# Designs tried in a protein design chat: VH-VL binders against q9y8t7. Part 13

Target 1, 261 residues: q9y8t7
Amino acid sequence: MRDSFLQKAIASAKDRTSLLEEIAGNCSPKPGRPSLSSSIREWVYRVGGAVIAEYKRCSPSAGAISTLDPVSYVQATRDASAAYSVLTEPNWFCGSIELIPYFARYKPVLAKDFIVSETQIRIAACMGASAALLIMEALTPRELQELAAAASRYGVEVLVETPDASHAVEASRLAPGSIIGVNSRDLKTLRVDYEAMLREVSKAREQLPGEVILVAESGIDSPDKALKAFKAGAQAILVGTAFMKNPQLREKILAELLQIP

## First folded at step 2 (VH-VL)

Design Ub5 (framework fv_ustekinumab)
Fold by ESMFold2-Fast, scan of step 2:
Structure Ub5 (fold): chain C 261 residues (1-261), chain A 122 residues (1-122), chain B 107 residues (1-107)
Amino acid sequence: as target 1 above (261 residues)
Amino acid sequence: EVQLVQSGAEVKKPGESLKISCKGSGYSFTDYWLGWVRQMPGKGLDWIGIIYPYDSDTRYSPSFQGQVTMSVDKSITTAYLQWNSLKASDTAMYYCARSPRYYLGSEPFDYWGQGTLVTVSS
Amino acid sequence: DIQMTQSPSSLSASVGDRVTITCRASQGISSYLAWYQQKPEKAPKSLIYDASSLQSGVPSRFSGSGSGTDFTLTISSLQPEDFATYYCQQYDSYPYTFGQGTKLEIK
């Protein structure tokens, strides 16, 4: 018998948090961290959309994605990226908290992990992260509110990942001022569904206040899919596997952004 | 220790109803999807659909929607595939197979039943 | 629906040969591809998932590769028990479609 992956990931995150408490002590958020939301708004103003480039070496569904090193990745993606999403989960995503300082030299960093503790947010900020991912499906409403409040105390922005428009609206209510991500999956198999995500982004845009930044998160592996996500109402897209396998895709997406009316 | 045991071969006439079974053992029945696959004589594999035993949620292939019904009885860890009115074109081997549920996707089928041969002839 | 096409439909080989069979998806499926082996009169056996991950108990002579639309299954040194029909399956989108199969025959 197998327990659900999400439960195992949460349990692992709690264990890692205990270790981080012992190691880090009372660190302070690194000064001079650029705002994720400000960078997204600037790119939207300048070219009509923002790209959050995700550095992800492996995942449970894809296995090993790429052996591309961080230096090569930044050289290939920096010019067209508003921000970097950096996996810090080590067991299933081949991530590391130590990657944050490198990427933070160039762009705002979103720390991507199963965040269940204020300590994870504090340490990400100490390493230079501008924002932290909160997965709505991994948290109770109370936990979401408490972690969002904790992030605010450390000057860390929050991107709340949601599966659909109704949850996006609820997340925005529970964590005011957060960036809202839509990552639609089949609820039982949890597989990414690009077409469902596109529909949910469009519905969420209609329901959310205009000032709320909406991010389309998965299944974007071509310029056409990126363009459709922006036209559906997303201000930013999060691109992982496609950029790890083909970093030159960024130039084609930038060209499409320049053509948005 | 994981096993999927299917019911025995069936010989039926067109228009008759039929319900075949797939009994799971050696694992938590409600934590995995269960799928059905058709293989017509001398042909390849056709995906019929999957059912989630916890709540009986189903995903059918469009070509099988309305042709068969998937169901489960959690109390005896058994899944069923049912026809209200059989056709000669339903003659095939039918396999059940287990599909794990995971956060970032589903694993494909990992364990298969031995198959149930259904013959429909006049 | 995503169409899965295998090539070749049949292949003759000798024990000790390196054999490859291919599977092409009509649209991008990332790495959501599985390979199955079916011997005559038997149920299919799961070989590979996520394009390249071996199922527990599968011999290391089997390997899978590919992503997006083009995938291959390789048997590095063919054994007598490997003569069977091989199927690919995408599980990116419902319905989870199979290829038509590749029959591996003794030469």
Scores: ipSAE 0.000, ipTM 0.426, lowest interface PAE 13.5, mean pLDDT 86

Design Ub6 (framework fv_ustekinumab)
Fold by ESMFold2-Fast, scan of step 2:
Structure Ub6 (fold): chain C 261 residues (1-261), chain A 124 residues (1-124), chain B 107 residues (1-107)
Amino acid sequence: as target 1 above (261 residues)
Amino acid sequence: EVQLVQSGAEVKKPGESLKISCKGSGYSFTDYWLGWVRQMPGKGLDWIGIIYPYDSDTRYSPSFQGQVTMSVDKSITTAYLQWNSLKASDTAMYYCARHVGTYFYDSRGPLDYWGQGTLVTVSS
Amino acid sequence: DIQMTQSPSSLSASVGDRVTITCRASQGISSYLAWYQQKPEKAPKSLIYDASSLQSGVPSRFSGSGSGTDFTLTISSLQPEDFATYYCQQYDSYPYTFGQGTKLEIK
């Protein structure tokens, strides 16, 4: 499916890990980083849902998304976001590890990358990241467990990205205490499928313990789609492309969420 | 070397407006957060808020939100603290100081360099 | 808001004494804590940051310790110039609150 791309991304991540070790190998995780899960729970308690705003300048499927600079993005989004998702993958997502410290000034930061090594997690934490993404489809079960354990040792929270409810349940078992994300795809086209994601979020919510935070990750480009994701049982939504093009959408999402009984 | 130089003492009446200044030199002014601290006569230190000169991003203490405005003019490396309508309870020494965290744009760190202070007296 | 409480509010000591001042946060602040010294009619001076790191130019007789909620400033051998008011400040979360101050007086 995305095997060829994932294989290239993983190989690139291994090479980048060696470079990161040379540049910042002796660093220690920055103390006192704010908790991603605590921020999400606080927003859910107050308004019924949380928004993880993703700073993403490009992607393989969309190409160039936006030239919006980090300062302008933060000014537009800081008052309504529970967290920032920051792409650190440079080859396909136009990301950089150097972006983390700026966003970490304002909100908990989720480091978004193809993470295959403990070094990537440690260096993201040195830069100020509160959480790291682990992609279930890119890792073996043993690798997932080992990286989640490493994250715990560095005081880094984990968001495990899964393609469906059954994998979400397994991920929660393999990495207890992790935040669980659902990012579903159409089986024929392999493109993100909002309706499939919505169904899988609903199924995952029924099967996961109530204290496990569930995140709906993609296909959300309108207030209606955001509200449906929250109603399906997600505590947070992760919004990238739509927010890069129109950050004002978050104000509409929050306003409509407050009207839900 | 790093210096923060504040404007001179002010004597004002209730209801008057006031704008005091803090001029930075000897460092990259737009790279570091600037904080403001109040000290009422005979009292301790009270944190007003912080401004990032590059983009004028501000964080206020809830006690000062709406009572005072922080701003900067980066062309002359100067920060300002402004009141639209002074009250007798605004009588205090006001300090500006530079916050520095692990990275230059991270505010989570000490107030490492301080201005000399501006005494503001509000009475009739 | 995070409340910072210092103990004692005032302390009398003699030159050569070992002096300890404590600061307690109402919730966990990791190591995001600084100590300041203020002499009469002067601006405060940064002394310690990140709970235990000595500010450049500050004498080695000053040290800080602690993490989470309980913090200590120690002066190992008090000198005449050390008589001042000391403040702690947390910078874990906004607003960056100060303790009420500890006045160190000559005995």
Scores: ipSAE 0.000, ipTM 0.391, lowest interface PAE 20.9, mean pLDDT 86

Design Ub7 (framework fv_ustekinumab)
Fold by ESMFold2-Fast, scan of step 2:
Structure Ub7 (fold): chain C 261 residues (1-261), chain A 122 residues (1-122), chain B 107 residues (1-107)
Amino acid sequence: as target 1 above (261 residues)
Amino acid sequence: EVQLVQSGAEVKKPGESLKISCKGSGYSFTDYWLGWVRQMPGKGLDWIGIIYPYDSDTRYSPSFQGQVTMSVDKSITTAYLQWNSLKASDTAMYYCARGKLYDYPSTYFDLWGQGTLVTVSS
Amino acid sequence: DIQMTQSPSSLSASVGDRVTITCRASQGISSYLAWYQQKPEKAPKSLIYDASSLQSGVPSRFSGSGSGTDFTLTISSLQPEDFATYYCQQYDSYPYTFGQGTKLEIK
């Protein structure tokens, strides 16, 4: 299940971190990394919303998603994206830390992984990442605070992924200055649920300070769903599988998402 | 060869205990869920539950909760289904099946064992 | 619990026929539906997952469609080896539930 998968993913991340510590030594964050939050705010100001386009070659639920290479992906998405979310988890998401430098040439990069160590954050920054994902469900409150503080020391922004509005509010309090993501689930099935996400995004927007960036992360696979997420109060949306599976849909969705009412 | 091999047929009396097995081979045992499905004679399929071999996490169908126990021994890539006290109504074919790793709760069964026939009669 | 209802419960068809079997969920299950084939005295075999994805090694004459509550399994040109009972299964929520089965007999 998800709980067992999360535990296994965390254990794997700890093992990978030990190896990376030995290989990477005392590398320093790459200078000149663009701000994720600044890019999102600029897109919101200009067109009313920002898109974080996710490059994800496979996942546990979908298996192999697409054979689309990074160059083709960037060519199709760069002009409409505020940022790239890049999977660096290799065992279930076919990710690689080595993908970060390529995407970082074009847009701010969010390193997407099961991050449990400040070493993962530092190495992502060394590769050029502007931000790192922290999954609230994978961390204790103390771990969240400690990792957010570590990210700040490395000049890395944090996107905290939460399941609902109450956790979003708590995450913002525990990690001030963080971007907050809502990846909501149906209460009966515990599956990612687009309608629940809209409700939770709306609730979170009402409770969070206006300067906190809110990201919707659940089930957005059409322009209509994206527009509803923005209207619910999200400043950005994160779109993965839909953009990877169908190049035509990817271009069409991004073009539609940027239209002014 | 990727396969699930189940233990042989069992004939038991009501009140007796029983433990049947399902051995996986040719794949990474701890990367997949393992499920159990019952089929009563001449009837359809009933889901019993699933177990995750990595940490022995279980999800039971409410109708089977407390009536059977699922377990694994990952060192020998084997899963078990156990009854403490059999009833005549437990007479059925029992299948084990491999579940693709999905986000909770999504699992379909892509590989099936051959089945273990359990007959409970006096 | 989500109830899965198949229609028809049984049917007979000739080799070469196009056969359609339906499965209805008592509530929305998105695309979390699988189809299985079971021949007499054999274990079930996976045919289709995620409503429309064909399992590796399954002949292209099998196809699935649908989302939400209504799903169909189609066999475009029936073969003698397709004699079997077909089951749908939802894996959207616990407990997982199967349809009652559709028995397909070739004339």
Scores: ipSAE 0.000, ipTM 0.456, lowest interface PAE 12.0, mean pLDDT 85

Design Za (framework fv_zagotenemab)
Fold by ESMFold2-Fast, scan of step 2:
Structure Za (fold): chain C 261 residues (1-261), chain A 122 residues (1-122), chain B 112 residues (1-112)
Amino acid sequence: as target 1 above (261 residues)
Amino acid sequence: EVQLVQSGAEVKKPGESLKISCKGSGYTFTSYWIEWVRQMPGKGLEWMGEIYPGDSDTKYEKNFKGQVTISADKSISTAYLQWSSLKASDTAMYYCARQDYYETGSYPFDYWGQGTLVTVSS
Amino acid sequence: EIVLTQSPGTLSLSPGERATLSCRSSQSLVYSDSNTYLHWYQQKPGQAPRLLIYKVSNRDSGIPDRFSGSGSGTDFTLTISRLEPEDFAVYYCMQGTHWPYTFGGGTKVEIK
């Protein structure tokens, strides 16, 4: 009776899709959404790397991560962030689709959820999201292709989250033009592994075309770890828990980047 | 739906070989680690080792390495714990358990088999 | 190898009383991702262990709210606010932060 977390999350997302259709089935993507990829490239050009700051109030394993409200979070982070990753998953991450419009006022928004339907992507765009997360491990290759195509129709960019370099290469092939994320975990223990992420980011950078944006997503909780991720070949890093606990960490990461030619 | 069913109790003599089983059902067997845990009579739990059935990779706690063999047959969703030569000190309840996914990171043992009692006496 | 020390070994209480169980690790259980992989299991006589609490303070599905976990670093506590008859069992802490995985020696909560 107890399914795996991923299976539960996928099932919940399918149920939420029906509810979203009921509430906002006829909405149209909000015009004038800024580009996530353009913001990342601009930050890379100016300072050598981009930070995607994740607003995540809770998680299944940690419970409540931070009591910091969205207004305070944006005020603490907007000048050092290229984009916001906003959790819209309500059951385990205390997320809400309704958070997107607030963050979208300031920076491009990546809608972070277990996305299994075109409807989730369309409604995220209706709320102002510039990009949507597709989790490679949660989707079949056909589902990934179909959802990436749907995103394109709505003018929504895609960040495909992958566990390693070989999946990163496959994701780029299946969803051309997408941003590629590496969220490495030891596949056998499923522990987030920062060192493995560095190795996989380096491998992916060597194999991917230079124009493909690569994002590092695992275990970055200090300026030194951020710097090593950029040196490994990532153009952006995605940081959640560390920023929720220490929003000022972003300024320290920017300071480290400015010391490199 | 998800179940781990272990083989029945065994009564053996020292020096005999034994292979006990743990059959998974209701989930993708090849995607989860299977853990083996020993509990000696009246004592606590001891982690023995684990196997990833997808590629049969095994890890053992040092005191059990060379004493037992952990294996799996993914075609029948079954993991095994085997002794080539039993000792009286192997008398214990043996549990298999699944390490499941609640989030990225180390996951708890969420489903347990009912246990296999192994008694080794002359 | 991480050593988990549980105390007391036996806790004799009556239904309705509060139970406080300790688990102390020989070194920090904070993993490099800033998560703490300490879990609590309940074992009733003649039964397999059951997951009670994962990652310090998260109740598994179906676990009553009278069970709570707390702690950080090396010191962890399982609290049962009002003992029910079905709560008399042995409780084990386990760490998954460092390989190999290790269990505490257990605390037996028995009726007085």
Scores: ipSAE 0.000, ipTM 0.458, lowest interface PAE 11.0, mean pLDDT 85

Design Za1 (framework fv_zagotenemab)
Fold by ESMFold2-Fast, scan of step 2:
Structure Za1 (fold): chain C 261 residues (1-261), chain A 120 residues (1-120), chain B 112 residues (1-112)
Amino acid sequence: as target 1 above (261 residues)
Amino acid sequence: EVQLVQSGAEVKKPGESLKISCKGSGYTFTSYWIEWVRQMPGKGLEWMGEIYPGDSDTKYEKNFKGQVTISADKSISTAYLQWSSLKASDTAMYYCARLEDYWGTSFDYWGQGTLVTVSS
Amino acid sequence: EIVLTQSPGTLSLSPGERATLSCRSSQSLVYSDSNTYLHWYQQKPGQAPRLLIYKVSNRDSGIPDRFSGSGSGTDFTLTISRLEPEDFAVYYCMQGTHWPYTFGGGTKVEIK
């Protein structure tokens, strides 16, 4: 039962894509979207690390996480966030594509979903997203390559989520120019393995070209864990549940970063 | 406060249909699996199956598949266990329980149980 | 299907004594994520079961520290260090590692 989640999520995404294709029309990507990679690089230059703040109302493992509205969340997180990750998956993460325009007013937006079609990428860009998540374990190598190429045509950057360093290297080869994420959570079981993620981030940093942005994902719920992820070689961290439950964590992470000589 | 409240005791004759309920409150009903467990008189616990109310996905232990139907109505936060034709061997206490989270396997909250007696 | 064998079937003890309950699985309960999904439930007469211990050794909220779980692979133990009158009940182990979920036959802890 636990091993079936990824398969269910992919099947749901394909069904949602069929519906979107029927109702999407001929929308065009919104012009003037800021670059996710440029924002990350600027924050790394200024303070040594970047935070991608994730707005996530619920998840399979946590149920309902927070009733915090988008306005309150932005006010609490805007000053220390390089970007927003916005859940658009509705069935398990309580997401909505309609959330993107609000967050895009303030920072680059990463559209976070089980993306299996060019239509999902195009519509996210129409709503104002700067980047889209591609989950390597949810896609064949050819699908990953084709979706990354489609994203490029729409002016959408890609964050490829990978489970380990070997997949990170392969993802960078299949989708050149992509931001690479290492996820401490097994997508089939949703179990967090923060220490394994740190080891894989360190290995990936050694093997990837220096210009490739590396993002540490999941399991970061304290300034110390954030600091260790940056020390392991990540240029950015993606923080979801912890910020939804404690937005003040953002200021503590920033304060710790500023104290690194 | 999380609660699972089950329907009252039933006394039925063989061949009759029955539908018992389990109503969740104090949490987001659509985000947690609901488990069904049978306990025959003087016997231990048997897992029967489960439902995820968010999408009505169901799993059955093989000996219960085709013998019972598990369903849910998310508009009223209620899960159901149903028989089309009861047998005397269905006499048991039936519990519903909540799975701790989508990927967990421990049953953290339990209903009080529904006693079903099937006799001629 | 995983078979969980609990022993003894009945344990007759007095308040203040230590209870040691065994649960053996027909195959390893270590999942691919390195977690072991073996849980213990307490059922008092006329009541629904109550979660006591989850993932071998973790006490559920509100469970007194006299209850402890241990074990690995296929051999698991529930220990009650000093029986209180309220602890006389039936205890069930359950595994969630392999589908379908299965319960042990139960150990009845009764007053001598």
Scores: ipSAE 0.000, ipTM 0.418, lowest interface PAE 15.3, mean pLDDT 85

Design Za2 (framework fv_zagotenemab)
Fold by ESMFold2-Fast, scan of step 2:
Structure Za2 (fold): chain C 261 residues (1-261), chain A 121 residues (1-121), chain B 112 residues (1-112)
Amino acid sequence: as target 1 above (261 residues)
Amino acid sequence: EVQLVQSGAEVKKPGESLKISCKGSGYTFTSYWIEWVRQMPGKGLEWMGEIYPGDSDTKYEKNFKGQVTISADKSISTAYLQWSSLKASDTAMYYCARGPYDEFSGYLDYWGQGTLVTVSS
Amino acid sequence: EIVLTQSPGTLSLSPGERATLSCRSSQSLVYSDSNTYLHWYQQKPGQAPRLLIYKVSNRDSGIPDRFSGSGSGTDFTLTISRLEPEDFAVYYCMQGTHWPYTFGGGTKVEIK
């Protein structure tokens, strides 16, 4: 393919920006939003790791994941989750910005989208999001700095998603105070690569200041994989489809976490 | 609901051209690969190739490259499989199926009903 | 190319019996992301194939729990715990770990 999926998603997000501006009007960020980083640190202190539970109704790789409504999802996941990742991308992930207010009632919300404009961050904050995803591969260094600064002005934390340790280090330098995620893909097929993610998380942990939160985001679908990600140096994991398929997975991950000092 | 609807059965003579279609509905057609699968009479399934309708990027299995042309018209959510000169050995059922986009998990989740192509003299 | 060998070619059973179908690959289907992209399809006479199980053991939406998949590396099994009349069909395994995608030769489950 001439263009990657990421480039197509970015183009779509730019087209959506004017519609979002029209819908949002002159909104202001909601006060009193709980901190994503504080919630992660509290879970790490109490049980040795944090889970960011992702609500997504569909994806390119999985198709339709669940018809489960937000109320049922929250009831099933709130006791084992530090935060919710909520998809707001409508074309490939069946997301909606309108989902944020419901999840924000219970846990800090990470707005998950292909964010390319300050407007997307402002709207997420108005809806109650505590944090926004910035994809390092989707942005120039200047764009990353400018969007991180915009997020700070709205009281929105940033999770910068990176493909490897060297980008994780650069992202932390360009956007100080950000949470850093590692989401690795096989360079040959562009598919999610759990083993590469573990390697890159370990390498990033050695190079990043101890206070920087690392999130593992690739291929975690079992308690064993979750434990290995925490052992590699991640403070949090981001889990989507696996929680919907296996209700016991949440309880098994929590039980395993209780064994970590 | 996601649906793939294929064109009707065809009866052709060797040397004739043919273009069969696969129309998608109920999803964003340009976001997913369309896969083509052949099943010869009494035989198993063979993957032929795929197209991404958003930019018309195509991939062919080695034995089908140069034998068929895969194309798509995103304005009408339709993919095509075409022969310039049919052979008797092209007699088969042809299926289209939806593949996910770039993060393809290697499975075909929705299938068309199939188009029977009979080539005989 | 990855070769998938299915056995037996034909399995003759009565309703209510357990069916066990094998699929073996010429190379490991474990991808670098630790996922195994081995999938099972059902094809009834005169119909298009239908996805049954993806990534070794995950049932597709609407597939009854009498269908289960298992295995690792190069050896995979589809089990139908108690055959219903509608289960008599041809079953194909397929791999998506290595390009190009390949199908097994199929196992026909037929009535005795």
Scores: ipSAE 0.000, ipTM 0.433, lowest interface PAE 12.4, mean pLDDT 85

Design Za3 (framework fv_zagotenemab)
Fold by ESMFold2-Fast, scan of step 2:
Formats: sequence, C-alpha cells, structure tokens
Structure Za3 (fold): chain C 261 residues (1-261), chain A 123 residues (1-123), chain B 112 residues (1-112)
Amino acid sequence: as target 1 above (261 residues)
Amino acid sequence: EVQLVQSGAEVKKPGESLKISCKGSGYTFTSYWIEWVRQMPGKGLEWMGEIYPGDSDTKYEKNFKGQVTISADKSISTAYLQWSSLKASDTAMYYCARHTDYYLEGSPYFDYWGQGTLVTVSS
Amino acid sequence: EIVLTQSPGTLSLSPGERATLSCRSSQSLVYSDSNTYLHWYQQKPGQAPRLLIYKVSNRDSGIPDRFSGSGSGTDFTLTISRLEPEDFAVYYCMQGTHWPYTFGGGTKVEIK
C-alpha cells in the first residue's frame, strides 16, 4: 500500500514522545523566543520576501546532504535568513531537539518533525523553538485543532503544511492565526511538484485573508523559482537541500529580491 | 544513479539451504521497500513479499509465508531472500525491485529492478 | 485476492501497426486517496521487467511517447501507437491498490 512512510514516521514520533519526556523532564518554554511571523513580516517589508533556511543533514530522498555543523551553517546563512527550519526527526532526517539552541540564539526556529503530541511542541519550546510544524496530511481535523490550541498555550506559533489551496483554506479555519505552508504534490503521481505549488499558492492567496502568511515549500532550487513563488503570493519560502548543496543560492535570491522595486 | 544488484546464479540440490542478495546503491536504502518477485520458467510474475529495511518490517504473500524468509542488513544496504530447505519447485528467476512510499520524493511503484538471480534446484 | 485478467494472451502484429492491450481487474483499483495504482511493465526476453506506465497513464522517465495508458475503475488499456521491433516483449499489468500486490498473466507481443 501507499502511505507506509508517513505511517512509519507517525508511529516513530509516538514512540519518541516518551523518550523526549524522559530526557527533558518537566521543562518550561524558554522565555524571549523571537516570533517567526514577526520576522517574516519584517523581511517582507524590507526586501519583499523572507527565506526560511532549513538545516537538514540527511533525508530519505537525498541521503546525506551536508557535513556543516550548526555553528558554521548559521555563520554562513544568518544575514540572508529570516528564520531557520531545524529537523528534529532522528531516524530519516538525522535531526535532534538538541540542535535547536544553536539556531535559536540568532533567529526564530521552526521545529520540523512529524508532530503528533503536545509534548513534542512543549519540548521544542524548552529548547528555544518559536514555531512548530503541523502536517495536515498526518493529522485528523480534530488532532490539528487540538495541537494548534496546545501550541498557543505554550506560546508556540504553528506552521500548518498543506498540499493545496483547499486544504490551506481549511487549515486556516481550523487553526486561526497559523502560518500556512503549501507543499504540493502532483495529484496523480503524488510527487513534489513546483509548478503545482505555484498554482496552489496563487489560489490560496486569493482565498485567504491578507494577514495570513503563506510559505512556499516545493522544489525551490533557483533564484528564478524563488522569485516566482513570491510573485505568486507567498511571503516566505522554505528551502532545504538546495541551500546545503549550493550556498551561493542564498545570496543570489537576496540579490534578485533587491532588484524588484 | 539508482541500482539494485543481485547475487549470481545458483545450482542447488533439494534440501539445501540458500540465501540470495539484493544490494541497493545510489539512494537512501532504509527509506524504500524492497520487493521480491518470482518468475517460474515460462511463467508470469508473482509477488512474494517485501521488506522495509529501516525497521525490518516484512509482508509476505500467503503462499510464500513459511516457505521463504525475507531480511535486510541496512549497514550494507542489502536485502536477502532465504530458504532453509530448497525444493525442485523453487527453480525460478528471482527479482528484487524498489518501491517508493507516498510521502517520499520519487515514484510510488516498482521503479527499479535488479537483474535477477536464477535458482536451479535439481537432483 | 485481486485478479488481473490480460487479453489477448498473444498479439501478433507487424512493425508500424497499433497495439492495444487490455487489463481488467476483478474489483475497483481506486484507492482511498482517489488514486488508481495500476501500472504497466515491459519484459524483453532474457531481461528484468521495466516500468513503462505508472498510475494508469503516466509514462516513466525515458519511455517513448508511442506508449500510452488509459482506463478507470476496472478496465485499463496500454496502447503502442506505432509498433517498433524493440517493442517485441511481454507486457504485464500490476495493481498496488489492494493487498497483496498482484500481476496480470501477461500479453506477449510478437512481430509477424
């Protein structure tokens, strides 16, 4: 059957919740965490778009991606990044909650994982994360609402990742105040599709209130693709593998943004 | 470059044990199911079972459960198909193939195949 | 459990002709995600099978556009618009919608 990876990732996340609780104990969210949404809005005001740079050491599709340590990565990327997305999933993405503090000192951190429990959100905030990823395809509507409410109680912002405009609209309804991400797959093949993402971002922008932040997440590996995503209505883009493999891409995207009046 | 490379042809006698291999390269081995498919001489393709190397979760088609054992060693990106006691009726070409999950980038189908391992069992 | 019936068993055609191969499933192959996991594979003599078409109508990378797939629900077709000598092979349909995965019996395409 299909969905076996997502099912495995969810099952793993449930098992990891007990381990996380044992490691972190009864910790409280770190005070003074910078806001993800505020940083995105500031970058949009200054240059017309925001970049969320993803620190990802490995992934299922790409294998080993980077040998850069967190400190070196921050030093190389800080000036062109509004925020960091930090993988905390250890089994397929080589992540760890312990990576968060290295980034949180400088920029807002989005904890990127298969989040299925409020314990995962609380512990990410204890480590310094400002926001947590909720994957709409991995959650029922009730689970999405409950986790978004829990995040709010911990002072954690939510980025809801959706596959298309209709789900983006529903996610915004179910979790008001959330940042909305579009990570589109071709509806027939289910593979990540940049062109589909552009269409769905444009459609979502037309239907969502103007204050809702849209993040484009699919297949951005060049400055031209980044610019088109911003023009389609995204306030931010999330870029992972391309930045790790081509550090010049960050500077090229910033240079292109500065050319727009 | 994605490749699945299988072990060489085997000639065995009934009652002997055998373990054949399928080595993946050019991708993250632990993120894709490995499928085993049998083709008896002059016959069509039969799905036997699969393994997810990341956690060794296995599934078998009913007629092959108890007849063979599927396993994997993720440290060397290799999947295995094993018989404890071969029968003449096990004579066939055995293929491995890769199957991509829905959530991952790539194809959610048998997109790459090994070259096959011919197993001949005769007295 | 799911039976895939391919017809004809053997198809004898000359180069340049159109080949139409049928695959019928005993039950609907529409999965709960609204996708149909019906795929076509080509096997040439002495070689491993090769993916041609996935999810009814999508050509795999490098597959010539003379190959096309169509159908829905329980009835599926593989079409080769202008048969070439290298298309001499056995073609299998396969379903991934229902457990366990099953293959059709195959259609052998012979050059006259």
Scores: ipSAE 0.012, ipTM 0.462, lowest interface PAE 8.5, mean pLDDT 85

